Miniprotein binders against q9h3h3. Designs and how they scored, part 208

Target 1, 235 residues: q9h3h3
Amino acid sequence: EDGFTAEHLAAEAMAADMDPWLVFDARTTPATELDAWLAKYPPSQVTRYGDPGSPNSEPVGWIAVYGQGYSPNSGDVQGLQAAWEALQTSGRPITPGTLRQLAITHHVLSGKWLMHLAPGFKLDHAWAGIARAVVEGQLQVAKVSPRAKEGGRQVICVYTDDFTDRLGVLEADSAIRAAGIKCLLTYKPDVYTYLGIYRANRWHLCPTLYESRFQLGGSARGSRVLDRANNVELT
Key: E = the ipSAE of ESMFold2; O = the ipSAE of OpenDDE; V2 = 0.75 times the mean of E and O plus 0.25 times the DockQ between their complexes.

## First folded at step 14 (miniprotein)

Design GJ7 (at its last look DockQ between E and O 0.76; V2 from the best seeds 0.78)
Fold by ESMFold2, look of step 14:
Structure GJ7 (fold): chain B 235 residues (1-235), chain A 97 residues (1-97)
Amino acid sequence: as target 1 above (235 residues)
Amino acid sequence: DPEEVEELIEKLIELIRRALERARRLAEEGRVDEAKWLLIKARIIAYIYAEATGDTSLTREVTREAVEILREIAEKTGDPKAEEALKLLEEALKSVE
């Protein structure tokens, strides 16, 4: 059941990728304009297909904020895909180590923290905090899905440039928490997305590399981060 | 259920067609990087199709069309990136044929 749901969500994400994006680009837009932009385009009100009464009249696939230092570097994705296809015909085992090696070899190192929130003030507040963190330089790039259907959860994706750099991934988690976000975060390297590998895949791979849970003990701590691939706590 | 699987399959095929058509138009305009990204997307969708159906034939067909599009780009622009991508996809075709 969960595998079919993941494939359907993947198809929706692919469709969204190919529709227009609504972008605040700090590389070309003054930071002083961010608050007005956020007020005009809250993700709980921007509709996937441009419904009447929404701020957008045309379809929107994603709402995104690019930081001042954002320099896209996806690596050799075409070579990654070719090597993946060859690997599947080779008879060699497909393991988490194999995927990691492919990603490193082809320099496809980006990944993202994901969070799912229902439409409303909580989502809009979380997105605003993330967007400000991106424009202020604590995060590099983020996107959020628009509202597709009443009651459906939306996703915020916060990108990092190297999933093998644990410090960088943990620093992004910390920046997300500093924006006041307390929900579950999951981290997925982009290599899995580019190879169409989702939760219930035939190889039993786990595309979620890290989980971050907000928690407090007898004093403030912020996050507890678990490495799902090795079942090891990082914090 | 079977009806939901059939709807997913139809959606995946339509998304592939949309990506390839747009990539072909971008290739005609000489917009190499944008076309390459749509070809990457089409192949991702073909991977999802293969996992959902167990049938890799669509991956081969998508790759063949991607080769045609990349060949047009390489001939029109002479861009080394397009030539390199073409070689990679031609090799990928051999691994699935």
Scores: ipSAE 0.809, ipTM 0.907, lowest interface PAE 0.6, mean pLDDT 88
Fold by OpenDDE base, look of step 14:
Structure GJ7 (fold): chain B 235 residues (1-235), chain A 97 residues (1-97)
Amino acid sequence: as target 1 above (235 residues)
Amino acid sequence: DPEEVEELIEKLIELIRRALERARRLAEEGRVDEAKWLLIKARIIAYIYAEATGDTSLTREVTREAVEILREIAEKTGDPKAEEALKLLEEALKSVE
């Protein structure tokens, strides 16, 4: 994806964040209702703008599932952004280490595994597997983008609490693989999103810290996880 | 494509406007957390604009409006995080003026 394509997709994601979400909250809703909810709102059929004949009549930004242990703690994102703007004004060099330190200082440590899938049965099946894993407590929170008019790929995001906790990031990868997901996964800290850092940014920062590739007969996790910053395999 | 870039720019500006207007209304209604989140979004969109155009002027404008909204939040709620953010943004604005 070129820089402008990435920025356009980012703008669409920001627009989606401002629209209503379809949420299954396992903290308040019995797990036994999950299957009915999944059947009612399959992500391949839920439309971004509530098209005629879709399960939703109104715009939907995201479809999400919250686990029992989910706590919305994004840290001090306001302070993070203020510090980021001040840093840019200072003209000091900006490195991945700089962003890591900013994230730690402001307690903005969340990150997500991302997978892109075409609309259809495979997407809905993948989402159902992830949603079950969240409700069962193997994952904390996940969301999926609704179907766009253009029929492009939809994204599933699976969150972890701390992108600096390598073990936690790897455990989430294992849980995703256990749910039957075999596609390529990329891991991105939310700090990059909050600072508007995407592909082809002017600082040449890579927002993807990890990649996971499924491997048959491989490690107990069924995937190879690459640390992109260090170019080291973690599994 | 210049046309695609123009379309993106217009979209970004509209999203910022919408986010800031909603944030103001939410702040007036006492929905502080929701207002703060929309301010975060507005700034992200301004950062996307800056990467797309190389122009950081919109980021400064959004920051100025965010200061006004955060001041209102701080005065009404006494939220220490809002006060801290306000101070930092005011300092940031002074450094670029």
Scores: ipSAE 0.778, ipTM 0.901, lowest interface PAE 0.5, mean pLDDT 91
ESMFold2 (binder alone), look of step 14: mean pLDDT 77; pTM 0.701

Design GJ8 (at its last look DockQ between E and O 0.84; V2 from the best seeds 0.00; counts 0 for: pTM E .798 < .8, SAP 71.116 > 70)
Fold by ESMFold2, look of step 14:
Structure GJ8 (fold): chain B 235 residues (1-235), chain A 97 residues (1-97)
Amino acid sequence: as target 1 above (235 residues)
Amino acid sequence: DPEEVEELIEKLIELIRRALERARRLAEEGRVDEAKWLLIKARIIAYIYAELTGDTSLVREVARELVEILREIAEKTGDPKAEEALKLAEEALKSEE
């Protein structure tokens, strides 16, 4: 079922969060070392559990690049969770406006552009382009899942620091497109992740806030971005 | 479908146990911020469990364990971050009851 699939993927992501990560941190590592690192750890070859013949001998949850200007700020997630639980016991209706207000009140404003690609050259090329954009300062932080044992699509997450700042979200979309990426992108605010809200939830909330589609003859950014909540184009 | 749901339920419960156990070890090592983050993760997993099963008992259990772990950290270290996090967790638990 669709809700079950989303919850299974969420559980796998939580498990991955708790395993070791492979990190290139531009704040402490020279940018000239990036290409060698990318060649050593292509996401299509780094395995989730350290399979024989892979570059990693131990489990890897995520492969990540931190930009030189990356300054992590998750906000008041503990307070967000407490307020959420209080709201649920209050019996008040839960709407998308509720989630937005909780995120603003607790300064949990980060979110991410997501893309799903099959293992192989296309995935590794896309990741390399995004990683370079992060190290060059056009993006702040990104991560990519390793190859699963069963195979299947992998995910690249490109973070932004404020989902309510539409210009900042659109600038990140533009930087992703400048790296040559033409696939569908979807944007999910982190507030949904921290409250365990995925597709097919009981409130019928949609965790995808924006959708970006590449367009040859379109805007200067090379994409059309749809606001899923209001059914309006931002570009 | 029913078999896969049961496997997922067992996985969620085990993930909570692993997160809480690791948070306690990090707390004993004085790594307060890392422990706090694991406790946040445990809470997220409990929310996923509650959505899957309709049973909020694990959310309540995790909330109680969060208080106990944070209290232990605050008492042993005196860390202001742990004391502030403890205060918030205690208020959340009281308002739920």
Scores: ipSAE 0.736, ipTM 0.872, lowest interface PAE 0.9, mean pLDDT 87
Fold by OpenDDE base, look of step 14:
Structure GJ8 (fold): chain B 235 residues (1-235), chain A 97 residues (1-97)
Amino acid sequence: as target 1 above (235 residues)
Amino acid sequence: DPEEVEELIEKLIELIRRALERARRLAEEGRVDEAKWLLIKARIIAYIYAELTGDTSLVREVARELVEILREIAEKTGDPKAEEALKLAEEALKSEE
C-alpha cells in the first residue's frame, strides 16, 4: 500500500470510530449467545452505512467482541499527543526508540495484529474463530470492519495490552493461528495510530513491528514471526 | 491523482469539524471521556492532514479548539484530570506559538 492509500484507509478508520459499534461483551452477555450473535451480524453482510437488505439499518463503524479480561485502558493518549507535538517543534531527531519511549512514558502500550480478508465465507469463518477465542479468554479484544460499498478487503484487529511484551504478542499470534487463520499478520502499536504515523511518513518510521507468516509443518508454533525493527526471526 | 488527494483533504477537514462539534456537545452534556476520545481523533486526523500537505496549520487549529473544549470540561466537571489535560494542552499551544 502506498502512502496515500494508507492515509485514506486511516481516514476511513477514524470515520468508522465515530459511528456506532456492534459489540458482543462477554462480561455482560453469556457465551452461549455468541453463535446467535455471529449468525445475526456476519461481517461480510454488515454494511458500513446500513444499506438496504443488510443486517444493520444504521451505519456501523466496527463489529467488536470484548473478552472477560478486557479493560479499556489506553493510557494517557492526550499527553502522548501533546508531547509529540512539542517534540516536532523542538526539531529533535525522531526515531523508533523515541516513539517507544513516548509510549512507555504515557503508558500507551496497546497494539494489534492485523489481517486483511476479502468479504465472504472465509472472512466470516475467521471472525467467528477469533470471536470464540476472545470469549474463551485466549484473546482479550478484537474488532472487524464492516463491508464497504466498494467491496474492498475487510480488516480484523486483534489487540494485545503491551507491544513491548514480546511473549504476549507471540501468544496472541499463536491463539490467532489456533483459530484456523493462515493469512499474513502484521502487528502495529497503537502509538503509531494515535500520532498519525503510517507508511511513507516523513520520519521514515515503520509502524509495523512484527510480521507473522503461517508455515505448513516443522515449527512448533505454526508461524514464523519476524521482528521488522531488528530483522530477527522470533519463531 | 491530485483530485483524489483533494477529495481526501476535504474529507479530513469535514471529519475534524464533525469530531469537534460532537466533542463540544458531549462536553456540554458532561460526557467527558467520550469528548476526550473525539478530541484524540481530531488530532489524529490533523496529523494525517499535515503529512499529506506538509501544512501543520490544522494541527494548531485543533490544538486551540482542544484547549477551549477542555476548559469547558474543567469548568463544568471540576475533574482534576481535565484540569491537568487543559494545562498540558495550553503549554503545547504556547510552544508552537
Scores: ipSAE 0.766, ipTM 0.885, lowest interface PAE 0.5, mean pLDDT 91
ESMFold2 (binder alone), look of step 14: mean pLDDT 74; pTM 0.644

Design GJ9 (at its last look DockQ between E and O 0.89; V2 from the best seeds 0.80)
Fold by OpenDDE base, look of step 14:
Structure GJ9 (fold): chain B 235 residues (1-235), chain A 97 residues (1-97)
Amino acid sequence: as target 1 above (235 residues)
Amino acid sequence: DPEEVEELIEKLIELIRRALERARRLAEEGRVDEAKWLLIKARIIAYIYAQLTGDTSLVREVTREAVEIRREIAEKTGDPKAEEALKLAEEALKSTE
């Protein structure tokens, strides 16, 4: 994806964040209701703008599942943004290390595994697997984009609390693989999202820290995870 | 495509407007946390605009409006955290001017 496509997708994601979400919250809803909820709101059929004949009559930004351990703590995002603007004004060099330090300083440590899937059975099946893993406590929180009018790929986001915790990031990859997902995964810290840093940015920052590729008969985790910043295989 | 870029720019501007208007309403209703998140979103969209165009003017405008909304929040709630957030926003605005 070129820089323009990434910025367009980011704008769409920001628009979606402002619309209502369909949420299954395992903290307040019995796990036994998950299957009925998944059947009612399959992500391949839920439409972004509530098209006629869709399960939703109103716009839906995201479909989400919250696990029992989910805590909506995003740290000091405002302070992070202020520090980022000040840094740009200072003319100091901006590196991946700079962004990491800003994230740590402001406690903005969340990140997400991303997968892109075409609308259809495979997407709905993947989402169902992820939703179960969240409700069962193997994952904390996940969301999926609804179907767009253009019929483009939908994205599933699986969050982790700390992008600096390699073990936690790898455990989430393992849980995603255990749910039967075999596609390419990319991991992105939320700090890059909060600062509007996408592909082909003027600072040459790569917002993708990790890539996971499924491997048959490979490591015990069933995937190879590449640290893109260091160009090192972690598994 | 220049036309596609222009359409995206217009969309970004509209999204910022919408976010700020909603943030004001939420602040008036005392829904401070929700207002705060919309201000964060408005700033993100302004960053996307700045990356796309090289123009940071929209970031400054969003910061200016965010100061006004945060002032209202601070006055209504008397929350020390809201006052601190206001101060940070004012400092950010001064640093860009």
Scores: ipSAE 0.745, ipTM 0.885, lowest interface PAE 0.5, mean pLDDT 91
Fold by ESMFold2, look of step 14:
Structure GJ9 (fold): chain B 235 residues (1-235), chain A 97 residues (1-97)
Amino acid sequence: as target 1 above (235 residues)
Amino acid sequence: DPEEVEELIEKLIELIRRALERARRLAEEGRVDEAKWLLIKARIIAYIYAQLTGDTSLVREVTREAVEIRREIAEKTGDPKAEEALKLAEEALKSTE
């Protein structure tokens, strides 16, 4: 069931990628307009397929905010995919190290912290905090799923530009916590997404590299971060 | 559950069709970067299909369609980057054989 669920969610995410996005782009839009935009498009009320009675009457795939430092399209994903296909026919073992090397070789180094929240004030508040952190420069890029017709949990994705840069990943976690986010975060390198590798994959790879759990009363960071590959705490 | 799996398979096939059709239209409109990302996305969907079904033939089919679209992009634009992307797509097609 979990394999089917992962592939089903992946298919839905791909469909969402192809529908229009609602984007606040700090590179072209004044920061003073952010609060009005957030009030107009709360993720708990923006509908996936459109509703004349909601903020959007047409489908929306994602709601996103791009920071001033956002630099899109930096990696060689086409080359990554080509090399992946060649690797699969080569007979060479497919391991987490192999995926890491492919990502490094092709400069596909981005990844994302993920959080799942139910629709409502808590989700909208969390998104607003993340969006402000992006526009203020503490984070680079984030997106949130709109509300599905039947409801269900929604996801906020907060991107980082290099999953091998442990400090940068931890700094993003810290910025998320500073925005008041206390739920579980999981970190997934984008290389797995671009190769269609999800939890239920035939190589038994684990796409989640880090987990972050908020620590009440912590001092150095607002969280404890576990490196799942090595089962060691980074904090 | 066989019916749920078959519905997902049909959804994946439709998503690939949508991605490739839209990529071709974007390429014709000169929106090359958007077309490029849809070709990448179509291949991701084909990977998901292969993972679900064990059948890699759709990856080859998507790659062949992508070569055709990238050839049209290279011809329309004359852009050296588009020629490089076409060459890479042709090499990818060869490796899926």
Scores: ipSAE 0.800, ipTM 0.905, lowest interface PAE 0.6, mean pLDDT 87
ESMFold2 (binder alone), look of step 14: mean pLDDT 78; pTM 0.702

Design GK1 (at its last look DockQ between E and O 0.89; V2 from the best seeds 0.86)
Fold by ESMFold2, look of step 17:
Structure GK1 (fold): chain B 235 residues (1-235), chain A 102 residues (1-102)
Amino acid sequence: as target 1 above (235 residues)
Amino acid sequence: DPEEVEKLLEKLLKLIERMVRRALEAIERGDKDEVKWLLIKARIILYILKELVTDPELRKKAEEVLEKLRKAIKALEEGNLEEVKKILEEILEEIKELIKEL
């Protein structure tokens, strides 16, 4: 029943990738226009398939903001997939270290912080804060899912360019918290997505590399970050 | 839960069908980059599908589709769009048959 939630969400995300996106692109659009754009397309009101009463009449897959310094580079994903298929026939062990090396070899280094929020003010406020952080240059790119027909939880994805750069990933966490976001964050390298590896996998790999929890009185104001691979607190 | 798995398998197969149809349209426009990304995503879906399948015959058919995708990718890298189109049309028919068998 809930055993395949990640796989259903992955399928829905890939379907959404194929529908039109609503994009604020700071590389071509002045920052002064951001507030109007956010007011026009709040994620709690933009609907996946263009429901009555929504700001969109056509399907929307994602709502996204691109920062001025954003330079997309997905790496050699086809080579990554080929090497993955060959690895599985080789008899060699499949471990977190193996996946890390595969990602490095093929330059598929991006990853993302994820948060899940119910539709409403908190979601729209969180997204607005993230979008501002992107336009101001503190983050590079983010997207948020539109509202489903019956109003399930939505996801905000905040991308980083190199999951092996721990300091950079932690800086992104700090920028997210500075935007006033207090919910649980999880970090997933894109290599797992491109290889179709989710929580219920036969290799017992954990696609979540880091978890971030907001704590006022913790070791650092704003975040307590756990490295899931080593079960070690980083902050 | 067998009913949950079957629903997910049908969803995945229909998504592959949609991606292959889009790739055939992209070939007609000469958009090699769009074809590349659609094939990347189709491979992801097949990886997910292969891990869900318990029926050996269905698993074998999924492996055959994946092999055809590898051949299509090789043809794409060689610039042989006629061969890519031929292989994708074969994949499309196989996917439609698999959906009916569910």
Scores: ipSAE 0.830, ipTM 0.926, lowest interface PAE 0.6, mean pLDDT 89
Fold by OpenDDE base, look of step 14:
Structure GK1 (fold): chain B 235 residues (1-235), chain A 102 residues (1-102)
Amino acid sequence: as target 1 above (235 residues)
Amino acid sequence: DPEEVEKLLEKLLKLIERMVRRALEAIERGDKDEVKWLLIKARIILYILKELVTDPELRKKAEEVLEKLRKAIKALEEGNLEEVKKILEEILEEIKELIKEL
């Protein structure tokens, strides 16, 4: 992995957030239309910039599915950033506990399971499974990046409301596994994103709190979830 | 690789430029929520940029832009859209200069 791959991916993600999204909203659209929508907009074929022959003629930032219970709540991100800048100026030690407390104080508690997949049938199948799980209420919200470059990996993000709720994080992992996903999953709180904290940060903070590995015949959840901060298995 | 860092810095600066331009357009449309989120994202980019930059002068300039963003956010919260616009125009010129110096 090139030394700044995470920062490049972050820049691309933020650029994508400014372009139109293709959204299936289960709150306003019947679940019976999901299969037709998935067939119309397979993530492996939807292009980032609307290439000729793609399902989209215009740029697409993300493809997303919103569940019935989805309520966007980002908390006080501006207050979080102000507190973060003040903390840096103070010269106080910055730890994972510090970031957790900042997140709690400003109600910026969202996080996401991340999976990276090559374009193709496996990606589209994985996305279809996740989208169905969202529409069925097993997950609240998910998004997938469109095809940016030939051979480039695409990312599926599955959100949870609270990264401090271990049970909720584990339930989302179980739902992802039940959808047939067998790849490596990593869990990242949004607080790390909002504060510009990636792998190569001067505080040596790891933005990935959890890792999930699929296990054949193992736990009832079909995965092993590792707490990276404590190096402890949660399942 | 210094060349790789420079390319990433240019990418980040151009992204800030785009966000600031979009924010100026959003002000004219009266979309305060779009302005707010663009300013949040511009701060994120500046945080990343500060971690990548080893040059003290460039780091100082990034801090100055962050301070201007703080003022713009405060002005936005106060409903002073003219002040927000003024500050964003200043930021835009500073970012253009930084891109030219790379």
Scores: ipSAE 0.877, ipTM 0.944, lowest interface PAE 0.4, mean pLDDT 92
ESMFold2, look of step 14: ipSAE 0.822; ipTM 0.922
ESMFold2 (binder alone), look of step 14: mean pLDDT 86; pTM 0.850
ESMFold2 (binder alone), look of step 17: mean pLDDT 86; pTM 0.850
OpenDDE base, look of step 17: ipSAE 0.870; ipTM 0.942

Design GK2 (at its last fold request DockQ between E and O 0.90; V2 from the best seeds 0.88)
Fold by ESMFold2, fold request of step 19:
Structure GK2 (fold): chain B 235 residues (1-235), chain A 102 residues (1-102)
Amino acid sequence: as target 1 above (235 residues)
Amino acid sequence: DPEEVEKLLEKLLKLIERMVRRALEAIERGDKDEVKWLLIKARIILYILKELVTDPELRKKVEEVLEKLRKAIKALEEGNLEEVKKILEEILEEIKELIKEL
């Protein structure tokens, strides 16, 4: 019964991409308006399909914040997909190394830290902290799913530009923690999403590159980050 | 669980149908970037479908749709929106037939 959860979630996410987004764009909107926007659209109350009594009357697929320095560049995704298909017919082995090289060759380098939280104050507080970090320039772009009618867990995605830039990915983790986030974080390069590769795939690839766990040591705050590809603790 | 797989297949096929309809609307507005991204996403769904389908006849039909999608993407890269529209209309009919065959 757990067998197709990732595929269902992927389908729901792609359907959500098709619906309107609520966007705070710091490139065109003064930062002083952020707190009012957050109060108007808490993710635990914004509904996926526009329920009565919610802040939105129409469907919302995602709630997003774009930072002042956000400059989107998805790379050559069409070329990535074509090369992926050619690789599969070539007889060459499909490994984490070949996927990494495909992503580099086609400049599909973005990835995201993910966190899953139940609807409620903790979700809204976490999102507000992330959104402020984006507007203040510590993070570049983030999105959060709205409340589904079922009331299941919601996801916050915090994007980074280059999954091969380990220091940049770890700096984003640190910025997330500085915003007060203490839950488990997982990092997934976008290449896996664009190729439809999820946890239970026939190539035994692991789409999660890093896991971050909050670790409070002495007076210092830090993350315990595991490199899932090499099974090596980084911190 | 065959019933759960069938529900997921129907969900994915209907999502492709929605993406193709949106892409046809985007063609009428001349929004090539929106068409591009809708076709990228439809391609992802076809990858997922290929991994889920066990029936060889159904898998062949999914591959035929993917082949047409590749041609539509090539036509888009060449700026031939009329050809993109023609191919997407063909894909739409094939997707509707696949949904009925479930």
Scores: ipSAE 0.869, ipTM 0.944, lowest interface PAE 0.5, mean pLDDT 90
Fold by OpenDDE base, look of step 17:
Structure GK2 (fold): chain B 235 residues (1-235), chain A 102 residues (1-102)
Amino acid sequence: as target 1 above (235 residues)
Amino acid sequence: DPEEVEKLLEKLLKLIERMVRRALEAIERGDKDEVKWLLIKARIILYILKELVTDPELRKKVEEVLEKLRKAIKALEEGNLEEVKKILEEILEEIKELIKEL
C-alpha cells in the first residue's frame, strides 16, 4: 500500500468535486424513475473522464443520490479553517477532543460511511441498494466515484448530518447493512477532510472514528461497530 | 519514495492552480459562493502540502501562499472582489513557479 494513498485519493476526490455530477434528486424526480436512472448510469461503467463507449461523454466527478429530506449544510468551514490555523500557531495540544470541539463550534458536523469496492456487478448492486435506501428515506444522501482509467477501487460515501450523534451514525450503518452491503465500512467526519487531516498526520489524529464489520447471525443490526478512538464496541 | 512524494506534490500544486483559475473565472461571473468553496478547497490542499513538504524553503513558500489565501478570504468576506482577484493572481503565479521548481 503506497504510503501516500490517502492523500492521492483526497486529491482525486477534490478534483472530482470540480467536475459535473450525475445526480438523482428525489426531491424533484419521482422514485419510480430511480431504476431507469441506475440502469443508465451504473457506476462501474460511468467513466471519470467520459471515455468512448461510456454512458457519459463528458467528465463526471461523482454520481449522487439526494433524499427527500436532504438539505446541504456544511456549517462555517471557513471559520473552522481559521480557528484550526490559529490553534496550530498557539502551540496548544491538538487532540481528537479539540477537533470535535472545533467541529461543534463551527457547526461542521457532517460525516460519512465509506466503502471501497472493485468495479463490477457487486459495486453496481451495492450502489443500487444504497440509492434505493436514500430515495426511501432510510438515508439522506450518498455518492459514488465513477470508474477511473486505472480500474482502481471505487468509493461509496453515505453521509450523516452529525458525527457526534452516535445513534444517527449507527442507524446509517444499519440501513447500509439492510441494503445488503457486507463489506468493511469506515466512518470519517468531514471536519478531518476540511482540515487536511489524513493518515500519518503529525498530530497522530485518526480521521476514522468508527469501523463497521458485517456479522452473520449477530445483533439485530447485522454489524459490529467499533469506536476506534476508544477501542470500544458500540453494538 | 521521494519520487512518489514529488508526483503527489505536483498533482496537488496543479490542482490548486486549477482551483485558483476557476475562482478567478467565478469572480468575473459574480459567483461568490463558488469562489468561497474553491478557496476552502485550495486551503485544504495547502494543508496537505504543508504536511508533505520537508524542504524548509518550499515549506516557507507554501506558508506564504497560505497567508495570501487568508487575505483573499478576508477580502471576499469584506466584498472586495478586486482585492480577491489581485491576490488570487499573485497566488497563481506563485503556484506556477512552485510547479516549475519541482
Scores: ipSAE 0.881, ipTM 0.948, lowest interface PAE 0.4, mean pLDDT 93
ESMFold2, look of step 14: ipSAE 0.849; ipTM 0.935
ESMFold2 (binder alone), look of step 14: mean pLDDT 87; pTM 0.862
OpenDDE base, look of step 14: ipSAE 0.880; ipTM 0.947
ESMFold2, look of step 17: ipSAE 0.837; ipTM 0.928
ESMFold2 (binder alone), look of step 17: mean pLDDT 87; pTM 0.863
ESMFold2, fold request of step 19: ipSAE 0.863, 0.854; ipTM 0.940, 0.937
ESMFold2 (binder alone), fold request of step 19: mean pLDDT 87, 88, 88; pTM 0.865, 0.865, 0.865
OpenDDE base, fold request of step 19: ipSAE 0.873, 0.872, 0.872; ipTM 0.945, 0.945, 0.944

